# Ledger of designs, part 24: miniprotein binders against a7ua95r516to809

Target 1, 294 residues: a7ua95r516to809
Amino acid sequence: ASLSLLSISDLVPDLQFIFFWMSNAIEILYFIQQKSPAYMQTIELMDDKAGSKESLLSATISANEEAMTILEEVIMYTFQQCVYYITKTLYVVLPGLLDCNPFGTEPSSEQCRRAAGVCVCAVCVMPEAVRRVVSVFQTTSDLLQQYQVHSEIQSQMFAYLFFFTNVSLFNQLIDKGPARGWFQRSRVLQIQASVKILLDWAKGAGHNHLAQKFFAKFCSTVTILASPPQQLSQMSWKALCAEHPSLKPVQLHRILTQYQLMAELGPLPIWQPSSEDEAYIYRTVDLLESFENH

## First folded at step 3 (miniprotein)

Design v2w4
Fold by ESMFold2-Fast, scan of step 3:
Structure v2w4 (fold): chain B 294 residues (1-294), chain A 85 residues (1-85)
Amino acid sequence: as target 1 above (294 residues)
Amino acid sequence: DTSEELRQRIDELLREAERLMEEARRLAREGNLEEAFALLKIAILLMTLALVIARKLGDPDLIKEAIELLIEVLRLIIELKRELS
């Protein structure tokens, strides 16, 4: 009976209605912006008796500005409602992405294929947890396409959804990762494979640029944690900061500390923070990301 | 004006706009797209005037009604424009 317990499929009828109205409002606003100036000029050029034309023109300009403001509010409201319901669904399914195993090797008659004597079924199967996340993005894409929503609004929608996903996954990994064993190397490699499936979906959907921009923090985190000890131990703090500019000093410090612990490495002088960053490595208020920023 | 007089003005403007929309549909069916667009342009003006009065009254139902009809007339213009290519 709770929206947060429902699948994305259960929300489709309500989302269809909201996308229908959003699409209509966007088209109307665009039409007013394109055609209104020409209409107003036509009215202004008409000959009329003293005062009445001037009064009607002024009233019409005022009315048109109010109509555009109201349409903008309708677009904003419907956009916010779509984002609210979609992100509520994402919030429920995202933790599963951190716990699934894309490397599962159990074949079944349903999914198993053989090519030249080699079984490839394990590498072709998307984990159910990843599929649930992809389904949210795919359903959003399908609805935007079905109602022919302007490409700029589509880009803003996916920018926000990717931003939300990145912040949610990063915060969960940093905050709960140590207790859940998510910093164990085998788990990190599974997480990296799962996020690659999500990024590959985004690329196929035409959103590669947005995915690269808005997943930067989580991708940097997973890339560092998945690095072999031989390679990572040769990289300085300065080199890591340069390669991963999306990470704040306190975030990078926390990641490296967890890596040292999980890889059973002793203290590494090469990972000493710069003098400029030393003041910020213990700022706990900057550890987790805010959902308010984008 | 009294609230009653302003509501009467809104009702008159919305009815006239609906009449112009129906006449525009008839002209479009006959292939007279230029005259159809001219009538729809006038319908937009009447709808925006109704919206101004509805906003002044602060009546959410009348504001909604005026916006819904404005949406309908603008969608009709877009449809006719698509057919014109």
Scores: ipSAE 0.005, ipTM 0.181, lowest interface PAE 11.0, mean pLDDT 75

Design v2x1
Fold by ESMFold2-Fast, scan of step 3:
Structure v2x1 (fold): chain B 294 residues (1-294), chain A 85 residues (1-85)
Amino acid sequence: as target 1 above (294 residues)
Amino acid sequence: DTSEELRQRIDELLREAERLMEEARRLAREGNLEEAFALLKIAILLMTLALVIARKLGDPKLIELAEILLELVEILIEKLERELS
């Protein structure tokens, strides 16, 4: 099916319903986890009434286990539904971020911001495409706070959204970038400025650490594209990989290959990997090995 | 593209779950068993989400990895539940 234009505002009533159920399930689960041990200890320490202490303990354990299982399933289901609707909306608005120009736009009162009674505008004007993305994140944050969703789950929600945003932007830039002129230095700087607005929002919202972590791949890509070809040609393959650990070797190789082609280099290429470097590029590390070593 | 995006999401979810498991182990060593238990429950949610995505992709290797990790977290939760009791 074809994607229609989606507004986060259109989804607010549905998201409120889902967050309502999620928040209630989380609070009940947390209550059981925090207070159940104390209650169980109280039962254990009290004298038996009519000799039924063991029966009460057994019944309480069974009821708690059943309730926790149901609550975990409800939390998981509602989390998946929120992620589905929010990422569906993000998918539609994210490509616009790569095409917008945050520099030199005509100033207007609507685009000006005020801080401590002073108007901060022009240089700080937010393009509509960036505003659409920020609106999705802000609405999500508002709903999570409104329903008092546990801080760790809030963090996982934004980790997922930032991760999705990073991958979506990276894929768009690599697949469509050359044809759309996005590899030109001026366009790359526009992309950097747009992403900085998004990262600044995340910092203000208390998610700076998550944003730095999950946008690392896209930020590394933009940093490479903004680098002069002469500077890149002076670096060894292993040094490039070391500076950009968030990029898999095959992804970094693709970026550099496209960059060299777009730069319309002469007979002598700016960067030429050795056969040893090429062997290194295609090595991979298993996810299981990573898990075992931690 | 979409297939790679989904595989990347699975990888990030599993890595974040692993981080939460390590943080839970640290809290348990400090005697904060209740908070450790809460983090392990959140790790299970992330791994379950990864399993759901893996099943949609139909990738047997990713499904197997997510199932193994869920089993490991469940064992850790059982251990912490015993310590809380």
Scores: ipSAE 0.000, ipTM 0.134, lowest interface PAE 16.2, mean pLDDT 70

Design v2x2
Fold by ESMFold2-Fast, scan of step 3:
Structure v2x2 (fold): chain B 294 residues (1-294), chain A 85 residues (1-85)
Amino acid sequence: as target 1 above (294 residues)
Amino acid sequence: DTSEELRQRIDELLREAERLMEEARRLAREGNLEEAFALLKIAILLMTLALVIARKLGDPDLIEKAELLLEIVEVLIELLERELS
């Protein structure tokens, strides 16, 4: 069975195994960190005036350091494997988020019940495409909770997943959006509503701060595209940059240029690039293509 | 090369795990079951890491050795859990 072709539910047994080992490694590392000073003090207090006490101390220090190093390596490796499996699943389901309509047939009140960490908008339904993305996040959260993985590791996991999701959605919207019709106002509002469902899930799951931080760029992009053309044309370039601090000037200029072409807008504020902006434009690695620079 | 470095790392991990198992057996015989349990938990993690590296390396002999040692440690920890119950 190929992990890249499976749904998140198909990956659960493999992920359970990996989370199990990660959780055990974290617990043992924590135990060693908490108890090691006391054990070393106990050895120091031993009434052994021959060289045996010093030899035992040296051996204990060496063993503790080696064990901690290996546990850290196990934690890092299992963390990387989880991120790899989960992001491969996200890569498959994310494009559907941009191409679905959450303003479809209105569900009954009975259908709109929220599960822990999952809810739907008042004016939206949860499309199957959005549900698939939410299911990946929810399953990850459930596994982290089931195996009682430390909250700091959970935060790092969702930071990576939100970062990946933001970059993937931003790149797809900017690169494919015009050809797919995604820059049309009605489509942008559908995208905005779908993203709001993800953000609402993140808030319910206790990850609101991470979601706000890592989705900022994509959210700013959607907000600009949803803004009335008349409002955008009346703002100065400095005001536009100030309103969207998560976007670099060159990214904002690219968005506005594409929006102007697609929406047949009148002239927008003129951007005069700085020396730093010019250097960025002529970089060999574009921020949109680089996970490292995001 | 890289393959040789990975083999050395596996050998180091397995030697340390075997040392911890011997120490755990000694502690268990002395009635120090909690410390024995803690050392066996560490030994299992070392052996698990060795197995992961061995699988990446694709060396059947090292994979078999790591799997056998894991089986032995799992039996020992199961026995200690029964005693601690």
Scores: ipSAE 0.000, ipTM 0.139, lowest interface PAE 15.6, mean pLDDT 70

Design v2x3
Fold by ESMFold2-Fast, scan of step 3:
Structure v2x3 (fold): chain B 294 residues (1-294), chain A 85 residues (1-85)
Amino acid sequence: as target 1 above (294 residues)
Amino acid sequence: DTSEELRQRIDELLREAERLMEEARRLAREGNLEEAFALLKIAILLMTLALVIARKLGDPLLIEFAELLLEAVEKLIERLERELS
């Protein structure tokens, strides 16, 4: 009921209503599209007075057009509402993923229970912060399956969620990363391992292609930050751009500059742009990724 | 859309949903379960849209009304699903 809920599980009843109605709207729209031509043909084949037959055809067309318009609006708004609720929840839990340590899992005492004399905990298989993010995706997947939402709509939903997650993580890392120490090598490796858990979940859920497509920017960023400075300094600007096409030149330049500063690498030239490269970098002035730019 | 237009849309959606629910109940009583179920699905869609718009407007009476109607329809669907299976 409260809109400022901290957990995806608190939203499940509201999401169940929305997914149920979205699924029904899609099915009814499809039914009208399939059955309307057959019904119109039946009317046309009727042996009737001209005025009566014409009136019935006109009324049927008008009713179908109005019904389809309403159903299309319902599908659009229910889809947008689901995305809003789910991304609002993701936004709250995603920063934890950047600040957790997957190399040291600590299960809570409440979740650590004995089963046949053995201590078994769900959180033992991943950090709590990563588990919270995976839980949002898993709950979404479960609800889409429960209400038998068409696979193409499911793909569109996860494309949007992965896009949102990528943009959110990228913007947080670029904006807050230097101050939070996230550019330190040990932290970058932790972030890389945490992201791998998300990508592994996506692969297991049948969304590997979408995950590869929509996480490309954040994955490129983490890969660069995990790379030894010596390897980066040996690459030309053209080669760096070619390996990381998902990054805008100004974003790539920002990452390299911040990485050099945070690592205190001494007088190592990681990269020095040509005058043409400089012009190209500064023509791409957007540092943060925008949801509206896509 | 203006908030005035959205309020009018909510009222129209809820009135049409109620009409469809009453028609569905009549069809169910007469044994036409498949057609009754189809009308209930349409009514649910209209109520869901009204609820979404009502939440955006922040009108607690419209939210409560839409939720109560949705609950009534769900109970009727449960009964019809048992009959159809």
Scores: ipSAE 0.000, ipTM 0.239, lowest interface PAE 12.4, mean pLDDT 71

Design v3
Fold by ESMFold2-Fast, scan of step 3:
Structure v3 (fold): chain B 294 residues (1-294), chain A 85 residues (1-85)
Amino acid sequence: as target 1 above (294 residues)
Amino acid sequence: DTSEELRQRIDELLREAERLMEEARRLAREGNLELAFLLLEAAIVLMEYALKIAERLGDPDLIAEAERLLEEVRRLIEELERELS
């Protein structure tokens, strides 16, 4: 059977099934780990009158290692299946986050910049597109809790989901942003507000450290693009690289170029790359991020 | 009694292997054959582990039980493989 991509709710029965099996496999692995020392101790305590005790211990160790390896593979397989179905759903809903307007009808960019968080909080509504993304994360959290999956595995899952989301949003913004108008300041401020809703959800769910780590590249990009011209004009290339270490030189150069073009400002200061970075800027193969880096 | 403790641990291994087999049947009925086969392979490893210990203990009832379960799971794998043909 194929999983539906129309709604996260359509995937819940299939995901419940996979999470149930992952939890069950983990429990069985713990059972083997708990019982294995008792078996070994029992064998060690036997009188070796036939000279077979060492052979039995060796065979038991080998069988135990094989059993644990297979159960670990089951856990890894079910984990990868959960990630596959969840990221497949995320891939469909993520582009909507870049197009939505959490400020409602017509907020002033100057008012939002001046008032900062107060302005965003006062007018921000959760758009349907953002709600769809949050629903995927919330449903994942609910299923992990329902099946009592170990907290370390929960952290690994959200690490990967945040990594995937970061790469997807960054690549879409860099690759398709110019044609979609996403680099315009008003659009960037909307994207920033939408991302804040996702980060606030992650903080509330207990995943703030993971969100800060795995969203760094996209957050740096949005922060630069949302920066006022006066602030950016005071920052050197070296200063921008130091403030945004997650960005590669070619990525930072593309972002700054788009900032100048889309903002339709007068001439901005020319950021002069280092001699080392100057050569790297022209490596287009390094512009987009890989989904296999985690 | 050390041998009695080993017998109890073997019984626990066989019960868990049976649980894996029952869940594999459920997975197969729901069309998730890949995961079903993986669980059946895990069950076989647990059953072979139990059989090896039972043989060294010389417990004929546990040996017979483990052998019967191994045959049952192998037959189930063959049935599922034929359904794929």
Scores: ipSAE 0.005, ipTM 0.351, lowest interface PAE 10.2, mean pLDDT 76

Design v3w1
Fold by ESMFold2-Fast, scan of step 3:
Structure v3w1 (fold): chain B 294 residues (1-294), chain A 85 residues (1-85)
Amino acid sequence: as target 1 above (294 residues)
Amino acid sequence: DTSEELRQRIDELLREAERLMEEARRLAREGNLELAFLLLEAAIVLMEYALKIAERLGDPDLIAEALRLLAEVIRLILELERELS
């Protein structure tokens, strides 16, 4: 295998350099925005003896506009680079979250290999796969704090990273889940517990609102798969949709249909759009499925 | 070939997502925040599919473009929520 697993710790020196430049560019931009009005006012109050005042104002406006444009481009570029490399690292470690057991060790686990007549394993140990994911988020948080990046930029970065994590986990679960046994209820409960560790970390880091918002789709999917088939078949379609507002009705129906194929669930209610506005979104989703099936 | 067909699908999805974002900005300026949010959600769905296809193709330029549009959509959602409060 010619590919190696690139750890977040391997990227720290490069990320520190990029965060350093991003933070500096943000601070310089802020400085220019704060100081320009005072300087322009000073020029405006000057006595224009030779007609040079208008030339100075024009030159100052031009210089400020050019400087701000360059700084905004630097901020955009460094932000994109940070997100790209962090996201690439997350993509490599995320599948492990779907295939680990946070409730202790399985019979084949290294922790239980040496147990004598009684198998004793740590009950509150974070699985290595979960630790790797948390490490990526923690390192990102540490770098943002170290370089004192504005809270607004920090929120944008974590919103993006949570969105990517949500989509990546959802795609892995739906595409590979049935073949990997991930739709088995015991496995789903393990996935749910692992995701809870990530959400608890996000809450502790001050990102609870963003995590609730951008993980909602994956969390709803896991909750549905963890529900007994009998319970799901007894709920009305309206009640199912109300419990999972982060899933569009067509997405919910597809998840339930796939679950029924795996668990022999009873007949499912047919979803129906409630408004013309929603119908447009449903039409868009249907078009996407047509592209994939063509 | 199938690879070329998938690239065309990604391009179409990215263009449609950008169109929906522009329409959402227009609706937000007109005060129709409800429909603006619905269009942004539709754009997110398109971006999810585009990322899935781009990852399978392994094309870094398409992945980067999808990531750029996702960042814009997320920023707009946060901005609209701020306006609602």
Scores: ipSAE 0.079, ipTM 0.567, lowest interface PAE 5.6, mean pLDDT 74

Design v3w4
Fold by ESMFold2-Fast, scan of step 3:
Structure v3w4 (fold): chain B 294 residues (1-294), chain A 85 residues (1-85)
Amino acid sequence: as target 1 above (294 residues)
Amino acid sequence: DTSEELRQRIDELLREAERLMEEARRLAREGNLELAFLLLEAAIVLMEYALKIAERLGDPDLIKEAIELLIEVLRLIIELKRELS
């Protein structure tokens, strides 16, 4: 039994309630923003004595500011709650994406490349592990549409979800990958194909720009691991950093070090930084260390 | 206890990230958006490390705390970028 006891579907009733309140708060906020100038103008046109008119205007401004602040707090709270529960569900299902085989068998590198490049969408059925991740994103999209949440807030929510997914996948791949065999070329190509299904979903849902931005780190990592060692060793450190701007230099250095070890390039690695590259790596590490401390 | 030391490390990273966010808000109010963005980028790096440690510990409260701060930083970045439109 590989089925989870809790799925995204189990959260739908709770999420519907939260999205309902978020949508209502947004609509009330919009109403106040749109109608406030008209009400203030109406007060301005009243022929009451000057002191009463000024007092009423001041009170109206204060009340509107207070109401808007409360509504903004409600919107942020409900938004944070949705993101928290959705990301908690994602965290449970994401490891499966790194372990699944979208090609149906243990492929050779040749079979893996052809499947990833040609027939993935038309021939291969989506693995259950990938389907679980896609279902979380699709359910989120459906709820945002059902409750007519403004497109800007929808974009913010998927930005956060993609950022979380990217960081979680990156951390799992780097920390557990070598021991799990995930750095093996055939496994890297399987991961790449699985991630492509996720990115294709995002493109179809209208979130291509967000997916490109927030999955950049994980995609760069997979690209490096899929690259021939000879090609990587021919690039300068500055060129490698420029080609992978989504990776911090210390992260890139860690990936390359692990790649050299897993590729079994021998006791004398073919890639070595120059004296300038070494100074750059050390300076960058020192800078990050200073940011991580008090 | 290594577990207790890791929890202390998470607290330190999140507190430093909060400090950077507060300084970024101050700089943004003063019109120094470039430096504000740099501090927010630094805050994200600290929060990524905090989240990584929290995930290793499997502590859902710490994971929630790190995610909530990441949401706040990303929201602030989006808001500040709008000021440049």
Scores: ipSAE 0.005, ipTM 0.416, lowest interface PAE 9.8, mean pLDDT 73

Design v3x1
Fold by ESMFold2-Fast, scan of step 3:
Structure v3x1 (fold): chain B 294 residues (1-294), chain A 85 residues (1-85)
Amino acid sequence: as target 1 above (294 residues)
Amino acid sequence: DTSEELRQRIDELLREAERLMEEARRLAREGNLELAFLLLEAAIVLMEYALKIAERLGDPKLIALAEILLELVRILIEKLERELS
């Protein structure tokens, strides 16, 4: 059976137990760090009648080091297992985000009433495909909070999940976008709206800084593709590189080429790579992102 | 029992406790929290027995190791017990 076919709800029992083990290991590690000084003091107060004091001190230090090493390995292992299962689920649901239409969603009367007087896009528009992605992030957040996992580890988890999502969406858009029509202006605007929903969720969850950092490449791509022709044609190659530093020259060149095709801007390129970047726009090995190069 | 036989017995008890902890994790993942709890309690019993033998032997290294492992298992069972309640 393929794990990638499971919904996030199906994985919750497995994830609960992995987070259970992770939280336990962290708590035990903290306990050992807190208990060690008191235990060492107790040993120091003992009578050394049989020469046991020095051997007990050495044994305690050795045992503490061994326990800490094991706990660190358990924490790392459980973290990697959580990342593996969650990203497998994300990989299945992410392509749907590129195909959904947030503007065509027919919200419930309840959602329409709540949207009155507030940001309509953020309140009323949640397509099923976007909801599936948000559910993965929300379930992860809920589990981390349920098991009281330290905030630093929570930040590391979401840093990686956002990194994975960014790479997956960027690679799919660049590699498959032309064949699937994803570079059509109407589709780009739909993608932009869907991404905004994910970013708004991240902001609400307290992860705005992480989302800004790790979503930069995909956000830059969508921002460029959604730009009006009048505005984009006024920007030089140098200005675009400065405004979108996350994009490699070959990536920026491909994005602009797709923009020209979809906007029917004509045969002459408006955007010319700088002399120093000309060689790099032909480096096709750098076109797609690696999940390992972070 | 000779001191060598006692040390071997402690090693056997600690290895069996480790096996039970591993099986408890597998059962917890399968959703069988009740049986996972019972296996962790069994691991505690083995660890406590190893500690008693280590105390009688007077080996400070084994005593320290058994105490640390016993505390590890107790914290794990306490969290699992909270999930069951």
Scores: ipSAE 0.000, ipTM 0.188, lowest interface PAE 15.0, mean pLDDT 73

Design v3x2
Fold by ESMFold2-Fast, scan of step 3:
Structure v3x2 (fold): chain B 294 residues (1-294), chain A 85 residues (1-85)
Amino acid sequence: as target 1 above (294 residues)
Amino acid sequence: DTSEELRQRIDELLREAERLMEEARRLAREGNLELAFLLLEAAIVLMEYALKIAERLGDPDLIAKAELLLEIVRVLIELLERELS
């Protein structure tokens, strides 16, 4: 009852309505774009009996521009509403991904044979928390397919959902990670495995390019934290900045500081910020990512 | 007959506007007044477009139909504005 987690299933009726009207607005916009040139040509072929041909053409152009503007507003509004409800659900389920353990000890061998035959796959069972996140993405994909939403709009929607997921996971890890123990090596490896399940889903759904682009910051963070001490201790600040360009100096500095604590390492001179970055490692306003910058 | 093609265009626009109005009415009944309002605004633009073409063609039946639909949608907007208040 009270305080129950939001379910994507609970939002499906509302989302179906919004997708229905978004699809309708897109179809009307497409109809105007496709038919308008032909009808303008038809007007130009008419006998100018009353000297009103130019006036009718001008009125048609003006009306088309007004109609397209209003339809674009309807499309933007419905798109925004879909994104709002979907991301609100994601926000509730995403923290669970950072706390779950996908490394199962006794997965069903029969289930493993049905899905994929590789031994490594059997060790990485999909936890309930990861399944909830995948369910949100899958339901979104299903609704976009059901209402035959154009591929460009589908790409824009998943670009934003991946952007939102990346920012949410990164902010949760950086802000709450120390208190939750998420920077411990074993926990980082669990997080890495869980994220791989999401990335594999995205690849299967045809969104691999978008996932690679929009998960870059969180993937860089997890990659650094999952690095063996012998490997990471040989990489300079400059090398880490070059390999992880999505990370701001303050973010990289925070990640390395947490790594030092968890690996029980002292300060390493090679991780000293470059003279160019020295002032930026203390810019607190740049630590957490904004949901508004895209 | 190019005038017949324009009449076909007017009929298509008015049919599409009527569809938007019906969807807006359904959304309003379900409590989604903001989206209903936007769909009615879109319907007005399509109907005004159809009215301008009908006026230039001098087709009194199409002019009357477009004017009637515009009157209906204006009343629906007034009702939605009261609900939002």
Scores: ipSAE 0.006, ipTM 0.349, lowest interface PAE 10.4, mean pLDDT 77

Design v3x3
Fold by ESMFold2-Fast, scan of step 3:
Structure v3x3 (fold): chain B 294 residues (1-294), chain A 85 residues (1-85)
Amino acid sequence: as target 1 above (294 residues)
Amino acid sequence: DTSEELRQRIDELLREAERLMEEARRLAREGNLELAFLLLEAAIVLMEYALKIAERLGDPLLIEFAELLLEAVEKLIERLERELS
C-alpha cells in the first residue's frame, strides 16, 4: 500500500505553473514596494489642502496595505503548494537513503582512493537512492532559478525542505531503525556518508548555512550512533547534552537507550540525568509528543 | 484492525483526498467554484479521518503528511471563499 510513487519529474509541469504564479505575485509585491515611496513623495509635495491631501494619503495607504495582504496570501498559498508536492515526493524517496550503501560504489577516479566514507568526487557514481533525493532538491533549485524567485523565498523554501528532511529521517531512524538494523555501526556509517552527499550538494547550491542549521538534529543522532560505546560511556550526561544541543534531553536519553539495546558490545554504563533532567525526561509520555513540539 | 490494515486505509484516504483536491483545482479553473468548494470540504473530511487513524498508529511521518495536506486544503478554501465573496 504505497501513498504515491510520483517522481519529481512527473510534478514538474504542475510545479512550473505554481512557481510562475508565485514569481508573478512576488514581482507585483516588489513593484508596489518600489513605487509606493515615489507616490507618497508626490502626495507630500501636493498643496496642503488638509481634506484633499489627507484623504489621498489615507486612500493610498489603505490600497497598498490591501494589495500587499492579498499578494502575501497568494505567495504563501503557492509556496505551501510547492512545498506540499515537493515534500510528498521526498516522503517517498527519503527511506531509501537510510537503506543504501554508498561505500559499495566503485570509484572511477584515483582521487577517490581515500578511506571509504571520505572519498567523494565528481566522477564517483552516487547511489540511486541518494540521487533521487538530490534530484528533488536540484529540480527545486532549477525551478526557483528559472522563474527568478526572490532569494529570501528561495532560502525559506530550502529551510522548510531541509527541516522536513531532517525530521523525516530522524523519525524514521528512531521508529524503524532498530527493526531494520539501521542502528548497527556499519549501517550508521553508511547513513552518515549518504547524508554528507546531501550536505555537500547543499553547500554547492549556496545553502550551507541552512543545511548546517536544519540538519543538526539528524547529524547529532548519527554522530552519537557512529561513536564507539566506550567513548560515550566516558562522557557525563551534562557533557553529552552540551555536545548535542539540537537534541532535547528526552530525545537524547531515548537514542542512548535504543543504542544500548542494539549495540553489538556488552552493556553500557547507565547515564544518570540530574533531578531536573529526570523530571524533563518523564515530562513527555511518548517520543512522538517531543517531535510535535519541535 | 491490524497496523498494516490501518496503514493501508490511511493510504487510500490520503490518495482520495489528493484526487479530490486536483479535481477541485480543475473545476475552479473552469469557473465552477461551488462544486470545487464541495470537493475541498470532502477532502478535509477524509484527511481528518486519516489523521485520527495515523495518531492511533503513532506514525509521525503520516501524521505530518496528513497535517500538510489539511493545511493546503484550508488555504484553497480561504481562496475560494474570497472569490465567492
Scores: ipSAE 0.000, ipTM 0.115, lowest interface PAE 19.9, mean pLDDT 69

